# VHH binders against p53848r504to814: the designs that were tried, part 20

Target 1, 311 residues: p53848r504to814
Amino acid sequence: TYIMAIFNATPDSFSDGGEHFADIESQLNDIIKLCKDALYLHESVIIDVGGCSTRPNSIQASEEEEIRRSIPLIKAIRESTELPQDKVILSIDTYRSNVAKEAIKVGVDIINDISGGLFDSNMFAVIAENPEICYILSHTRGDISTMNRLAHYENFALGDSIQQEFVHNTDIQQLDDLKDKTVLIRNVGQEIGERYIKAIDNGVKRWQILIDPGLGFAKTWKQNLQIIRHIPILKNYSFTMNSNNSQVYVNLRNMPVLLGPSRKKFIGHITKDVDAKQRDFATGAVVASCIGFGSDMVRVHDVKNCSKSIK
Below, E stands for the ipSAE of ESMFold2; O stands for the ipSAE of ESMFold2 at other seeds; V2 stands for 0.75 times the mean of E and O plus 0.25 times the DockQ between their complexes.

## First folded at step 5 (VHH; framework vhh_ozoralizumab_d1)

Design m01 (at its last look DockQ between E and O 0.07; V2 from the best seeds 0.00; counts 0 for: pae O 20.1 > 2, placed apart)
Fold by ESMFold2 at other seeds, look of step 5:
Structure m01 (fold): chain B 311 residues (1-311), chain A 121 residues (1-121)
Amino acid sequence: as target 1 above (311 residues)
Amino acid sequence: EVQLVESGGGLVQPGGSLRLSCAASGFTFSRYAMYWVRQAPGKGLEWVSEISGSGGSTKYPDSVKGRFTISRDNAKNTLYLQMNSLRPEDTAVYYCAKPRYSSGEYIFDYRGQGTLVTVSS
């Protein structure tokens, strides 16, 4: 299981009179320490750099600001002689194709797109032009301002274009016996699969793609727990659909899966903690559960404490 | 803001038919399951049909199954209820409802003014 460490390339502080950006050297030092902590327990580490918040209803930095916050840092990380470059994998958390382009120029390995291409129609073209780049195709609905209102999933799992669905080699259930109990994860799988086909149609290769069911994006706290428990279903899910007057088979088996439970609001419901930083301890227990259900990658804030939980 | 406007109600004899319409605006209609609910005089709300956002799945309680048909036209942002073989117990104000999801539950506080259906001999 890979650990993906969140690093927000945010202002150094917020003050009554303005905002400041952290010095690149200071941010790099923080990343070096973070990497050392993670590599003490793991063979490699993924650093996920974000210059724009993607939390529901958050204020969105401009594209220019996102570039200014994130791209010089990525370049500095790749140029550092204090990091074992073969053990440090860089990801950028962005839904903007132009930010992805700039990150690729400076040596990023992964584009982590919470929108699955929904927010920027040029994203798939950027990924397709760069076959060496890994793309995380994440599930959400709507946009940043509306997604928290779109967590209603149908009682019936099949969309109009979908003909048949299958769950292969699952430890949990047969699809027909438990359809009402798995509506959420099957709808998420169908929506991911539809976006996956759009990516393939635009030239993205299957081997470039990881999937992320999008904890906290268009999901309630109970739905986040259900998704975690039903990862085995998602990893064994397939379906057929009609597309362009042809039948298309979408198979999610053997697709790597990312889960990002860290500091999400639903952990506060479980632990009664109100502060995101205090949720780090409870996050460790949730991360262990994600791994137990089959997550290939986990995205966390507190690498040291969460790394101990997965060892 | 979400707006739902029902129409097509009226007075009809037992055994008759009516087609209700609901014009939707202020949200992405095709992404939401839609519902018809009704309220008979002096009674609470009763669910009478459900249709998925795509229109591919429908559900009915036994009280109307086989007599009512829900449908939608996502290009026109319109929801329909075809009511056949109407009976006096179908007399009610009919509402088109959009689900709102809050704290792990769906809530039907987004609904129109309603349209009155009276079935009387």
Scores: ipSAE 0.000, ipTM 0.119, lowest interface PAE 20.1, mean pLDDT 78
Fold by ESMFold2, look of step 5:
Structure m01 (fold): chain B 311 residues (1-311), chain A 121 residues (1-121)
Amino acid sequence: as target 1 above (311 residues)
Amino acid sequence: EVQLVESGGGLVQPGGSLRLSCAASGFTFSRYAMYWVRQAPGKGLEWVSEISGSGGSTKYPDSVKGRFTISRDNAKNTLYLQMNSLRPEDTAVYYCAKPRYSSGEYIFDYRGQGTLVTVSS
């Protein structure tokens, strides 16, 4: 299981788990320390740089501000002689195609897009033009300001365009004990699958894509727990649907899955911890659960506290 | 063509009961979760119950929990709402609804004409 370490290049100190200096030299020193600590225990580390908050209801930095905060830092990391560049994987947390373009020019490996292409229709074209780039296709609904009002998945209709659904290649209609219990994860899978089809239609290759069910994005705290428990369902889910007047088979089986449980509000509900730093102590147990249910990558704030849970 | 037809509304006194029905056609009823929503005069839509396609799971907001019971008969393509201990604030037009997913958005576009429930004070 890979560890993705969050690094926020934003003024939101609470989301960072502490105070960060905004200058590039201090940020690079923090990154170097983070990488050395992680590489003491792991073969590689992924650093996820964010210049714009993606927390629900957060105020969004302009594209120009996001570039100013993130691109010089990515360049500095790639140019550093103090890091084993073959063991440090760089991700940028952005939903803007122009930010992704600039990050690719300076050596990023992964575009982590919480919107799954919803917020910028040019994103898939950027990914398709760069076949060596990995793209994380994440699930959300609506936009940053509206998503928390869109968490109504229980008993949600599967839509008329969906013709058949399978779990472990068995028609869900023949799995009576599961079909009412799994409405949430199957809705998430269908919505991811619909966006996956759009990515493929725009030239993105399947091997570029890692999926993320989007913990905390248009989900209640109980729904986040259900998603974690039902990762085995998602990883074995496939369906047929009508698209462009033809039938399309979407197969999520064997696609790599990212989960990002760290410092999400639902951990506070479980542990009654009220601040993000204290939630780091509880995150290790949740990360172990994510790994146990089959997550291929976990996104965390506190690499040291979470490393034993990954092992 | 999806069609939903509500019935069973009327005038009742506070504390009374009504049973609403919704006849569904134009889709495979048992494959879809179904909802009751209501609209009081001059107000927006309020969700009041949901039931899974099989009927095995139900959910209610606090405003009606313990007083309203949603059920369905998949053989008859019919959705029901049993409303007990009615209060004046339950006065509304009641609609049965089939949710629709539209890329990145969940909406309640499929509704019938509604049935009026008046709880006189």
Scores: ipSAE 0.000, ipTM 0.158, lowest interface PAE 17.8, mean pLDDT 79
ESMFold2 (binder alone), look of step 5: mean pLDDT 82; pTM 0.817

Design m02 (at its last look DockQ between E and O 0.01; V2 from the best seeds 0.00; counts 0 for: pae E 19.6 > 2, placed apart)
Fold by ESMFold2 at other seeds, look of step 5:
Structure m02 (fold): chain B 311 residues (1-311), chain A 121 residues (1-121)
Amino acid sequence: as target 1 above (311 residues)
Amino acid sequence: EVQLVESGGGLVQPGGSLRLSCAASGFTFSSYAMYWVRQAPGKGLEWVSEISGSGGSTKYPDSVKGRFTISRDNAKNTLYLQMNSLRPEDTAVYYCAKPRYSSGEWIFDYRGQGTLVTVSS
């Protein structure tokens, strides 16, 4: 399982938001230390750089500011002589196609898009034109300001849009027996699948895509736990749907899955009123559970402590 | 387009000093580590110093440690190499460089025309 380490280019509201060479060197030094710590325990590391907060209800940096915060840093990481570049994989956390395009020019490997193309209609074209780029197609609903008011997932009937659904690790009767308990993960799978088909129709290749059910995006904390527990269902989910006057088979089986369980509020709710050591352990246990349920990549804040819990 | 222009080389006697300069353009100089490398007649490229983008961290191989000092002026987009206690084996063309790591090797794709340093009686 791959470890994706979160790095926010401007992690707090009191930081100077303009480009300053001392800030870039400080950030690069932090990333070098993070990479060295991770590579002591792992054969490779993925660094996920973000120049614009994707936290629900956060104020969104302008596209120009996002570029100014993130692109020079990505270029500096890629050009550093202190890093074994063959072992360091770079990801940019952006939903903006122009930011993705600039990041590709400076050597990013992964575009991590929490909107799954929903926020920028040009994203799939950018990914399609760059077949060596990996794209994380993530699930959310609405926009940054509305998404957590859209956490109601309803039962659906097979018929007009979705004709059939399958879970390949169970027979169909077992799926029917679990139907009310799996409403959330099946809805997420269907919505991911619909966006996946749009990506394919725009020329993105299946081998470019990793899926992310989007912990904390249009989900309550209890729903986040359901998603983690039901990753085996998602990884074995497929369905048929009507699209463009034709029936399409969408198969999520064997698609790599990313989970990002490292959210302070989410983990804090689980671990309320325990000391810092027990919170560190509980965070590691959640990460280990994500891996145990089949996550292929885990996005975390504290690589060293999470790696200790896993190893 | 990245451009690096070295200057300050010349003929110097053993034990002497020289200061090399490198004028940089075509990139945000302060955002990148910079290097001096050298190539002696008939030999390959040898790394002789590294400085971080801010100038806060420097590195040297044993062959020049204590004799050479790398520095930078980010306001002037200029890299420097102060060379003291020069020896005949320091005779080389000196290049200012931005290296990258690829496939297990350090590659010096961005370098200038070089400046010749000759240490001879």
Scores: ipSAE 0.000, ipTM 0.144, lowest interface PAE 15.9, mean pLDDT 77
Fold by ESMFold2, look of step 5:
Structure m02 (fold): chain B 311 residues (1-311), chain A 121 residues (1-121)
Amino acid sequence: as target 1 above (311 residues)
Amino acid sequence: EVQLVESGGGLVQPGGSLRLSCAASGFTFSSYAMYWVRQAPGKGLEWVSEISGSGGSTKYPDSVKGRFTISRDNAKNTLYLQMNSLRPEDTAVYYCAKPRYSSGEWIFDYRGQGTLVTVSS
C-alpha cells in the first residue's frame, strides 16, 4: 500500500502564521525531512502538494496564486540532489487543468483531482495529452461550497439510465436483502464510472486512472465509514447504462483505489477532537482499516504516525 | 448559497447587439466553468455558450458561433455575453448557469431568474 503524504503549500502550512509565500528553501527542507522519514519505513513516498484548499467550504485561492504556491515547489523538489528521485513520486492536488499543465511541465507524476473533472472540463484533455501521467479520479457532487449539502444517496445519480449492476468478487454477491445496505457505495461507483467513461472517451487511458470515492466530499460521517467498509464492493463493481439509445458497459474491477481519511471531519466525530492536527493520532487507526478493506493508496497528513498503523 | 443575477436584456431589432451580464456570488467564481443557456417561448432549455474558469477556453453551438462572445471578469465575479447580429430566433429568456453533473448529463439547475431578449422588427 502506498503512502501519499499531504503537503500544504499555503500560508496555513507554517507555524509563523505569515500571510506571505513560504520560502521555497524552507518548504524544500520540510519535504526532504518528510521524505527521509517515510523512506526509512517504505520503499517509496508520494508527496501530494496543494496550493489551494479543497476542504468543504474553504475559500479558494485564484488559479494564479495556486500556481505561484505550488509549481516552484514541485520544480525545486524535482531538481533537488538531496532526494532519491527514483523513490519520490510527486502529486499535485488540483482541480484546475491549467495548474495541472504547469505541474506536468515541471515534473509531477500524478494529478490528484478531487472533482473527477467536474470542476474543469478541460482536465481530461490535459491528462490524455500526457499518457505517462497518473490521474486520480475522485468522487464529489456540486462544488466546494455546496458539496456537503448533496449527501442524499437514496436515488441513484444515473437514475433511469441504469440497466444492470454486477459485483465481481468471491466473497460478496449482490442479494436482494443487501441492496438497501449498499446504496451508497453503488451510487458512488456509478458516478465514478460515468466520469471514468467520459475520461476514456476523451482519450485518457485506463492505466492512467486511480479512483477515489472521495471521503468527506458530499458524504456524512456515517457514509464515510460505510465507504471504507465497502471498498471491496467498489473494487469489484461494474454496471451497464443507457446512453444515446445504446448500452454502455462500465467496469471498475481491479482499478487501484485511493482513500484519504486523514483529518477528515468524521474522524473528529468519532474521537471528539476539534483540531485537525489532533485528529492525526486517530487517523492512524482509520488508515489501518482502509488498508484492511483493500485500499491501494492512503492519503495522510502525519506520515510517521500513520506508517506505524500500516506495519 | 449560489446566486446568479442576470441583466441586460431588452428589445432589439434584427442585426442589433446586446450585452448580457451575470453577477455571481456564493461560490468561488474563478474556479468554475460558466454557461449561458436560453429558453425560447414554448421550448426547452438549450445551451448557448461555455467559458472555462480562467476564461481561456470558450465553446459555442453552431447556431450562435461567430455572433456571440462569452467572457468573464473574475475580479468582479461577473459573466458576460456579447450578442451581435441578432436574429428573431434568438428571442428567449437567457440564463447564466453554473452546471452540475447528474445522471450522465450536465444539468443547469443552478441559474438565475433570467433576462428576456426580444429580437423583433
Scores: ipSAE 0.000, ipTM 0.116, lowest interface PAE 19.6, mean pLDDT 77
ESMFold2 (binder alone), look of step 5: mean pLDDT 81; pTM 0.806

Design m03 (at its last look DockQ between E and O 0.01; V2 from the best seeds 0.00; counts 0 for: pae O 22.2 > 2, placed apart)
Fold by ESMFold2 at other seeds, look of step 5:
Structure m03 (fold): chain B 311 residues (1-311), chain A 121 residues (1-121)
Amino acid sequence: as target 1 above (311 residues)
Amino acid sequence: EVQLVESGGGLVQPGGSLRLSCAASGFTFDDYAMYWVRQAPGKGLEWVSYISGSGGSTKYPDSVKGRFTISRDNAKNTLYLQMNSLRPEDTAVYYCAKPRYSSGEYIFDYRGQGTLVTVSS
């Protein structure tokens, strides 16, 4: 299991140990510490840099501000002689294709896109034009300001387009005891699958893509728990759909899966809603559950405590 | 409905050059990445080049890198393969293909008889 460490390049992260937002030297020292903690227990570490909040209903930094916050930091990380560059993998948390372009120019390895291409129609072209870049295709609905109103999964958004569904290569109709319990994860799988096929059709390769069901994006806290429990379903899901006079088979089986449970609001419901640092301890227990259900990568804030749960 | 028609093959001596063309119809050409693939005697189908829908990204296997160049003209719905420094092992039927992801893997979606390239003598 890989560990992805969150690094927030946001202006007011004093309470999270961020110190000075614009002080790249201090940010780099924090990253060196994160890498040391992770590499003590792991062969490599993924650092996920974010210059724009992706929390539901959060105020979105402008594209210019996101670039200013994140690109110089990524460049500094890649230019540092104090980091084992062969062991440090860089990800940028962005849904903007122009930010992704700039990050690729300065040496990022992964584009972590919570929108799965929904927020920027040029994203797939950027990824396809850079075939060595890994792309995390995440599920959400609507946009940052509207997604909370779109967490209704009792009916399938792709409706009549879906012809057949399979779990573990078995037609779902043969699994009656699972059909009504798995509507949520199958909805998520179908919507991911539609975006996945559009990415493939635009030249993104399957080996570039890692999928993320998007904990906390267009989902209630109860739905987040169901998604974690149903990761085995998602990892073994496939379906056929009609598209443009042809039948298309979408196979999500054995796709690598990322889960990001860290500091999400649903942990507060479980732990009586204590402050963010105490939620980091509870996050470790949830991370262990994510690994137990088959997550290939976990995205965390507190690398040291969560690494113990992973080992 | 998808139609792909390859042309430009023929007999050529080692070290020679050929330019293959593929006329596309039945789909919005510039929305899709395209491949050239080939089938050599005694071999299965193998890819030899890739180009993104916009034409901004290209890829080649080591066996043809530096010798083959894929390009496209989206205004004419046409895909090209410039083949230089041809070798006898390049002898094959060449197809242009629209890839489709199905059954857990890529399926090369080709629609013509292909065009024969023979590199001999």
Scores: ipSAE 0.000, ipTM 0.106, lowest interface PAE 22.2, mean pLDDT 78
Fold by ESMFold2, look of step 5:
Structure m03 (fold): chain B 311 residues (1-311), chain A 121 residues (1-121)
Amino acid sequence: as target 1 above (311 residues)
Amino acid sequence: EVQLVESGGGLVQPGGSLRLSCAASGFTFDDYAMYWVRQAPGKGLEWVSYISGSGGSTKYPDSVKGRFTISRDNAKNTLYLQMNSLRPEDTAVYYCAKPRYSSGEYIFDYRGQGTLVTVSS
């Protein structure tokens, strides 16, 4: 299981209140510390750099500002002699294809796109042109300002496009019995699958893609729990649909899965009325549950404390 | 062929009530979520209520919460909207909709002909 450490290159991050992200030297020192802490316990570490907030209802930095915040930092990380470059994997958290393109020029390994290509129609072309780049295809609905209103899921949300579903190792009779209990994860799988096929049609290779059901993006805190419990369903999900007047088989088996359980709102709802030490422990327990249900990668804010809980 | 037929609209005074109905056919009604949406003169569609296929979950925007109640009778393939404490800003054509979600949007291409609600003194 890989650990992805969140690093916000924004002045007013929801999680860290703007501490320690003032300039490149300070940011690089913080990253060196995070990497050393992680590499003490893990073989490698993924650093996910974000220059623009993707929280629901957040005000979006301009593309120019996002580039100014993130690209020099990525370059500084890759040029640092204080980091074991073969053990540090860089991800950029962006939904903008031009930001992704600039990040690739300076040595990023992963494009982490919370929109799954929805927010920028040229993203898939950029990924396809760079076959060694890993792309995280994440589920959301709407845009940053509307996604919280779109957390209602129903059977066959794609309607007439879906012909048949499969949850492998579950027979068809058992799937019918589970229909109302698994509505959420099946619809998330269908929507991811639709974006996946669009990525493939635009030249992105299957081996470039990790999928992320998007905890906290168009989901309530209760829905986040359902998704975590139902990761085995997502990892065994496939379906057929009509697309462009032809029938398409979408198969999510063997796709690596990322989960980001460390959302402050989500943890707060789970740990209501407990002290700070118990909240830290509960955060680690949620991360461990994500791993136990089959997540291949977890995205966390506090690598050191979460690593203690995982072990 | 999906068919949705709205009824129950009309002229009502501010503070009054109306109950809208929608008869559904051409699909397995209780497998699908249903919506009421409205369109005021010269404006786009606005979502006003949602109910899950089973009827176990309902949702409302702040503009109508506490005043409107969506319900369904799956045995009769019928969707309802109880509208109380009506205001002039509620004036619109109301549609029963079977939406689909594609590429980050709800598309309301399965909807009825609409029923006009006019709130005026």
Scores: ipSAE 0.000, ipTM 0.138, lowest interface PAE 18.7, mean pLDDT 78
ESMFold2 (binder alone), look of step 5: mean pLDDT 82; pTM 0.807

Design m04 (at its last look DockQ between E and O 0.26; V2 from the best seeds 0.00; counts 0 for: pae E 11.2 > 2)
Fold by ESMFold2 at other seeds, look of step 5:
Order: structure tokens, then sequence, then C-alpha cells
Structure m04 (fold): chain B 311 residues (1-311), chain A 121 residues (1-121)
């Protein structure tokens, strides 16, 4: 299982009102230290650089600001002679197609798009034009400002276009018995599948795509736990739907899955009133659960603590 | 362990000058850009200067530009702020700061007690 380390190239809270952050050389030095520490324990490391916060309800940086924050840093990482370039994989956390284009020019390997193309209709064209680029197609609802209000999955409405659905590791009788318990993961699978078909129709190849159910994006902390437990359902999910006056089959089997379980709010809810050492252990247990349920990649805020859980 | 110790604050009349110092230890000082920030009574933190690790590159907000000069001595692990033409609105506790990676964020870490600068008659 791959470990993806989050690196947010955004201003911190003491820079009252301004768009100010550390210079690129300081950031690069800390990334070099992080990578060397990770590579002491792992064969490779993925660095996910973000220049615009994608946390629910966050204020969105302009496209120009996102480029200014992230692209020179990615270039500096790729040009560094202090890193084994064949062991450091670069991802950019962006939902903007123009930012993705700039990142590709400077050597990024992965476009991590929390919107699954929903926020920028040109994203799929950019990915299709670059077949060596991996694309993480993530689930959310609404936009950054509204998504937390859209976490109600109790009454599934998207099924009007759905003809049939299957979970290939489960007898059909078990699916019928589980329908009320699996509304969340099936809804996520269908919405990912809808975005997946749009990506394919725009020329993106299936082997470019990793899927991410989007922990914390339009989900409560309890729903995050359900998604983690139900990853085997998602990884074996398929359905048929009506699309463009024809019936199409969507099959999520054998697609790699990314989970991002280490968000502060989520961990805080499950570790309330514990000290830092016990919180570190709980974070590791959640990451281990993600791996145990079948996650192919985990996106984490604290690589040091989470490395205990991977080995 | 990172330690930042500010000194050089005090009471100064308007139009006067002060020179602040920050003694740094517990990290490789010349690997980082360094910062001065301040907190006026009842206000949030404001940055007042930045200096690159490579020297020569400095940045200031308009409120202090032309009056304040940041500098560093990497041989002594020391950061300085020369403050000229001081005004009553410069009254604040001044902190030096270093960037740090923490929990997926690249944040500024000020670990000193700060040094109080009071500008009044």
Amino acid sequence: as target 1 above (311 residues)
Amino acid sequence: EVQLVESGGGLVQPGGSLRLSCAASGFTFDDYAMYWVRQAPGKGLEWVSEISRSGGSTKYPDSVKGRFTISRDNAKNTLYLQMNSLRPEDTAVYYCAKPRYSEGEYIFDYRGQGTLVTVSS
C-alpha cells in the first residue's frame, strides 16, 4: 500500500489577512527531510502538494494564487539533486484544469481532483491529452461551501437512471438484505461511476484512474467509518444505467482505491479526551483498517505516525 | 528542540529607533527563511518582515516598508530587526518565527516569549 503525504502550500493563520507563506527553498528543505525519513522505511513516497485548501467551507484561493503557491514548489522538488527521483512520486491537489496543465509541464505524476471533474469541465480533456498522468477521481457533492450540508444519503435519489446494480463478492440475496445499510456506499459508487463514464467519454483511459470515495467531503465522521468498512463493496460494485440514449455498464472492479482517513476533525471525534500518544495510536489503527479493508493508497497528514501502521 | 529568544525591546519615543535580536538554536538556521511578526494589544498577529535563507531577498508590508530592516547573521544564528521612525501604532510584542511542517501544513512557529516594544511620549 502506498503512502501519500499531504503538503499544503498555503498561508498559515498568523499572516493576518495576507497571502503570505514560507519561501520555496524552506519548503523544499522540509520536503527533502520528510522524503528521506519516509524512504528510510519505505520503497517510495508520494507527496501531494496543495496550493488551495479543499477542506469543506474553506476560502478558495484564486487560480493565479494557486499556481504561484504550488507550481514553483513542484518544479523545485523535481529538479532537486538531493532526492532519488525514481522513488518520489508527485501529486498535485487541484480541481482546476489550468493548474493541472501547469503541474504536468513541471513533472507532476498524479492529478488529485477532489471534485471528480465536477468543478472544472475541462479537467477530463487535460487528463486525456496526457495518458501517462494518473488521475484520482474523487467523490463529493455540491461545492466547497455547500458540501457539508449535502451529507444526507438516507433516501437515494440517483437511482432513477439506474437499471441494475451488482456487488460481485456477495450473493444477490445479501445485497437485498443490506440495501438500507449500504445506501451510502452504493450512492458513492453510482456517483463516482457517473463521473467515470464522463471521463471515459472524454478520452480518459481506465488505467489512468484511481477512485476515492472522498472521506470528509459531504460525509459525517460516522459516514467516514461506514465507507472504510464498506470498501470491499465499492471495489466490487457495478451497475447499468441509461446514458445518452443508450444503456451503459459501469464496473468499478480492479480500480485502485485511495482513502484519506487522517483529517483532524475525523480523528478528533474518535479520539476525544485522549493524550497525544493515544491519538497517534488511534490514527495508526484507522490507517491500518483502511489497508485491511482494501485501500491501495492512504493519504495522511502525519507520515511518521502512520508509517507504524503500514508495516 | 527549537528555541527562539527575542530581545532588544523597550520604551521609545515616537521617531526613535530600536534594534531587535532573535537568538536561534535547535535547528539548522540557514536552511530557513526567517520572519518577524507582531501582536498589538487587542489585535491578531501581523507579519512585519521576511528574509530568505539565501540572503538579499526581503519583504515587508506597506505599514513598515522603508522604516524596518530585517537582517540575519548565519554565523551567530541570529536574526535582527532594525526599527526606525517608530510610531505609536508600532507598539506590540514582537516575535521571530520559523516555518515548520506539521500535520500536512507548512506553518509558522514562534516559540519565544517575544519582546515588548512600546512607542509613547
Scores: ipSAE 0.012, ipTM 0.472, lowest interface PAE 8.2, mean pLDDT 80
Fold by ESMFold2, look of step 5:
Structure m04 (fold): chain B 311 residues (1-311), chain A 121 residues (1-121)
Amino acid sequence: as target 1 above (311 residues)
Amino acid sequence: EVQLVESGGGLVQPGGSLRLSCAASGFTFDDYAMYWVRQAPGKGLEWVSEISRSGGSTKYPDSVKGRFTISRDNAKNTLYLQMNSLRPEDTAVYYCAKPRYSEGEYIFDYRGQGTLVTVSS
């Protein structure tokens, strides 16, 4: 299981007037330290660079500002002689196709798109033109300002477009109690699947795609826990749907899965009113649970403490 | 080791003025925006001012705008806060702060004992 370490390039809350907390050389030194700590415990590390906040209701940096914050940093990381380049994988956290395009020019490996192509319709074309690039297709609903109001998964958003559903190639109607207990994860799987076929139709290859059910994006804290428990279902899910006057088979089986439990609100319910040692343990237990249920990659803020829990 | 040493606090009457200083060492001062933050008795930390690396840009919350002026001397590794028209609600321990990367974000890194400013009749 891979560790994806979050690195927020120059947060804009306190220094956004054309200045920033630290220059690129200082940020590079911080990344070198982060990589050393991670590589002490792991064979490789993924660094996920973000230049724009995706927190609910956050004010979005302009495209130019996002580029200014992130692209020179990615270039500096790739050009550094102080990093073991064969062990450091770079991801950029962006939903903007032009930012992704610029990041690819300077040597990024992964485009981490929380919108799954919803926020920028040109994203899939950019990924398709670059077959060596990995794309993380994440689930959300609505936009940054509306997503928390869209966490109603009692009914299937794709409705009668869905014709048959399978878990482990078995029709879900033949599986006893499973149908009622898995409405949430199947809803998420269907919406991911719809975006997946749009990506394929635009020329993106299946081997480029890693899926992310989007913990904390259009989900309540209890729904986040259900998603974690039901990762095995998502990893073995397939269905048929009507698309463009044709019936299409969408197969999510064996696709790599990313989970990002770190800093999500539901962690507070585990650690509230508990001393720091128990809170650290509970946070690590959530990450270990993600791995135990089958997550192929986990996205975390505190690599050192989470790595200790994994090992 | 990063070190920030605040000085210049004291007791003043309402309407008075004070100038705070912060001596910085253990890092390249010119590479960072710098901050003043304060903590009033029984309250949390409040951001008071920000100055860009070069000193060409400054920012203030509404509570102090027009009364406080942040400045820096990069040749002397020193940060300043000129506080005018002081009010009782400005009573606090004042800290200077450097940005620090922690767990996926940059936060205020304040390390000194601070300098107490008391505004009282």
Scores: ipSAE 0.000, ipTM 0.350, lowest interface PAE 11.2, mean pLDDT 80
ESMFold2 (binder alone), look of step 5: mean pLDDT 83; pTM 0.829

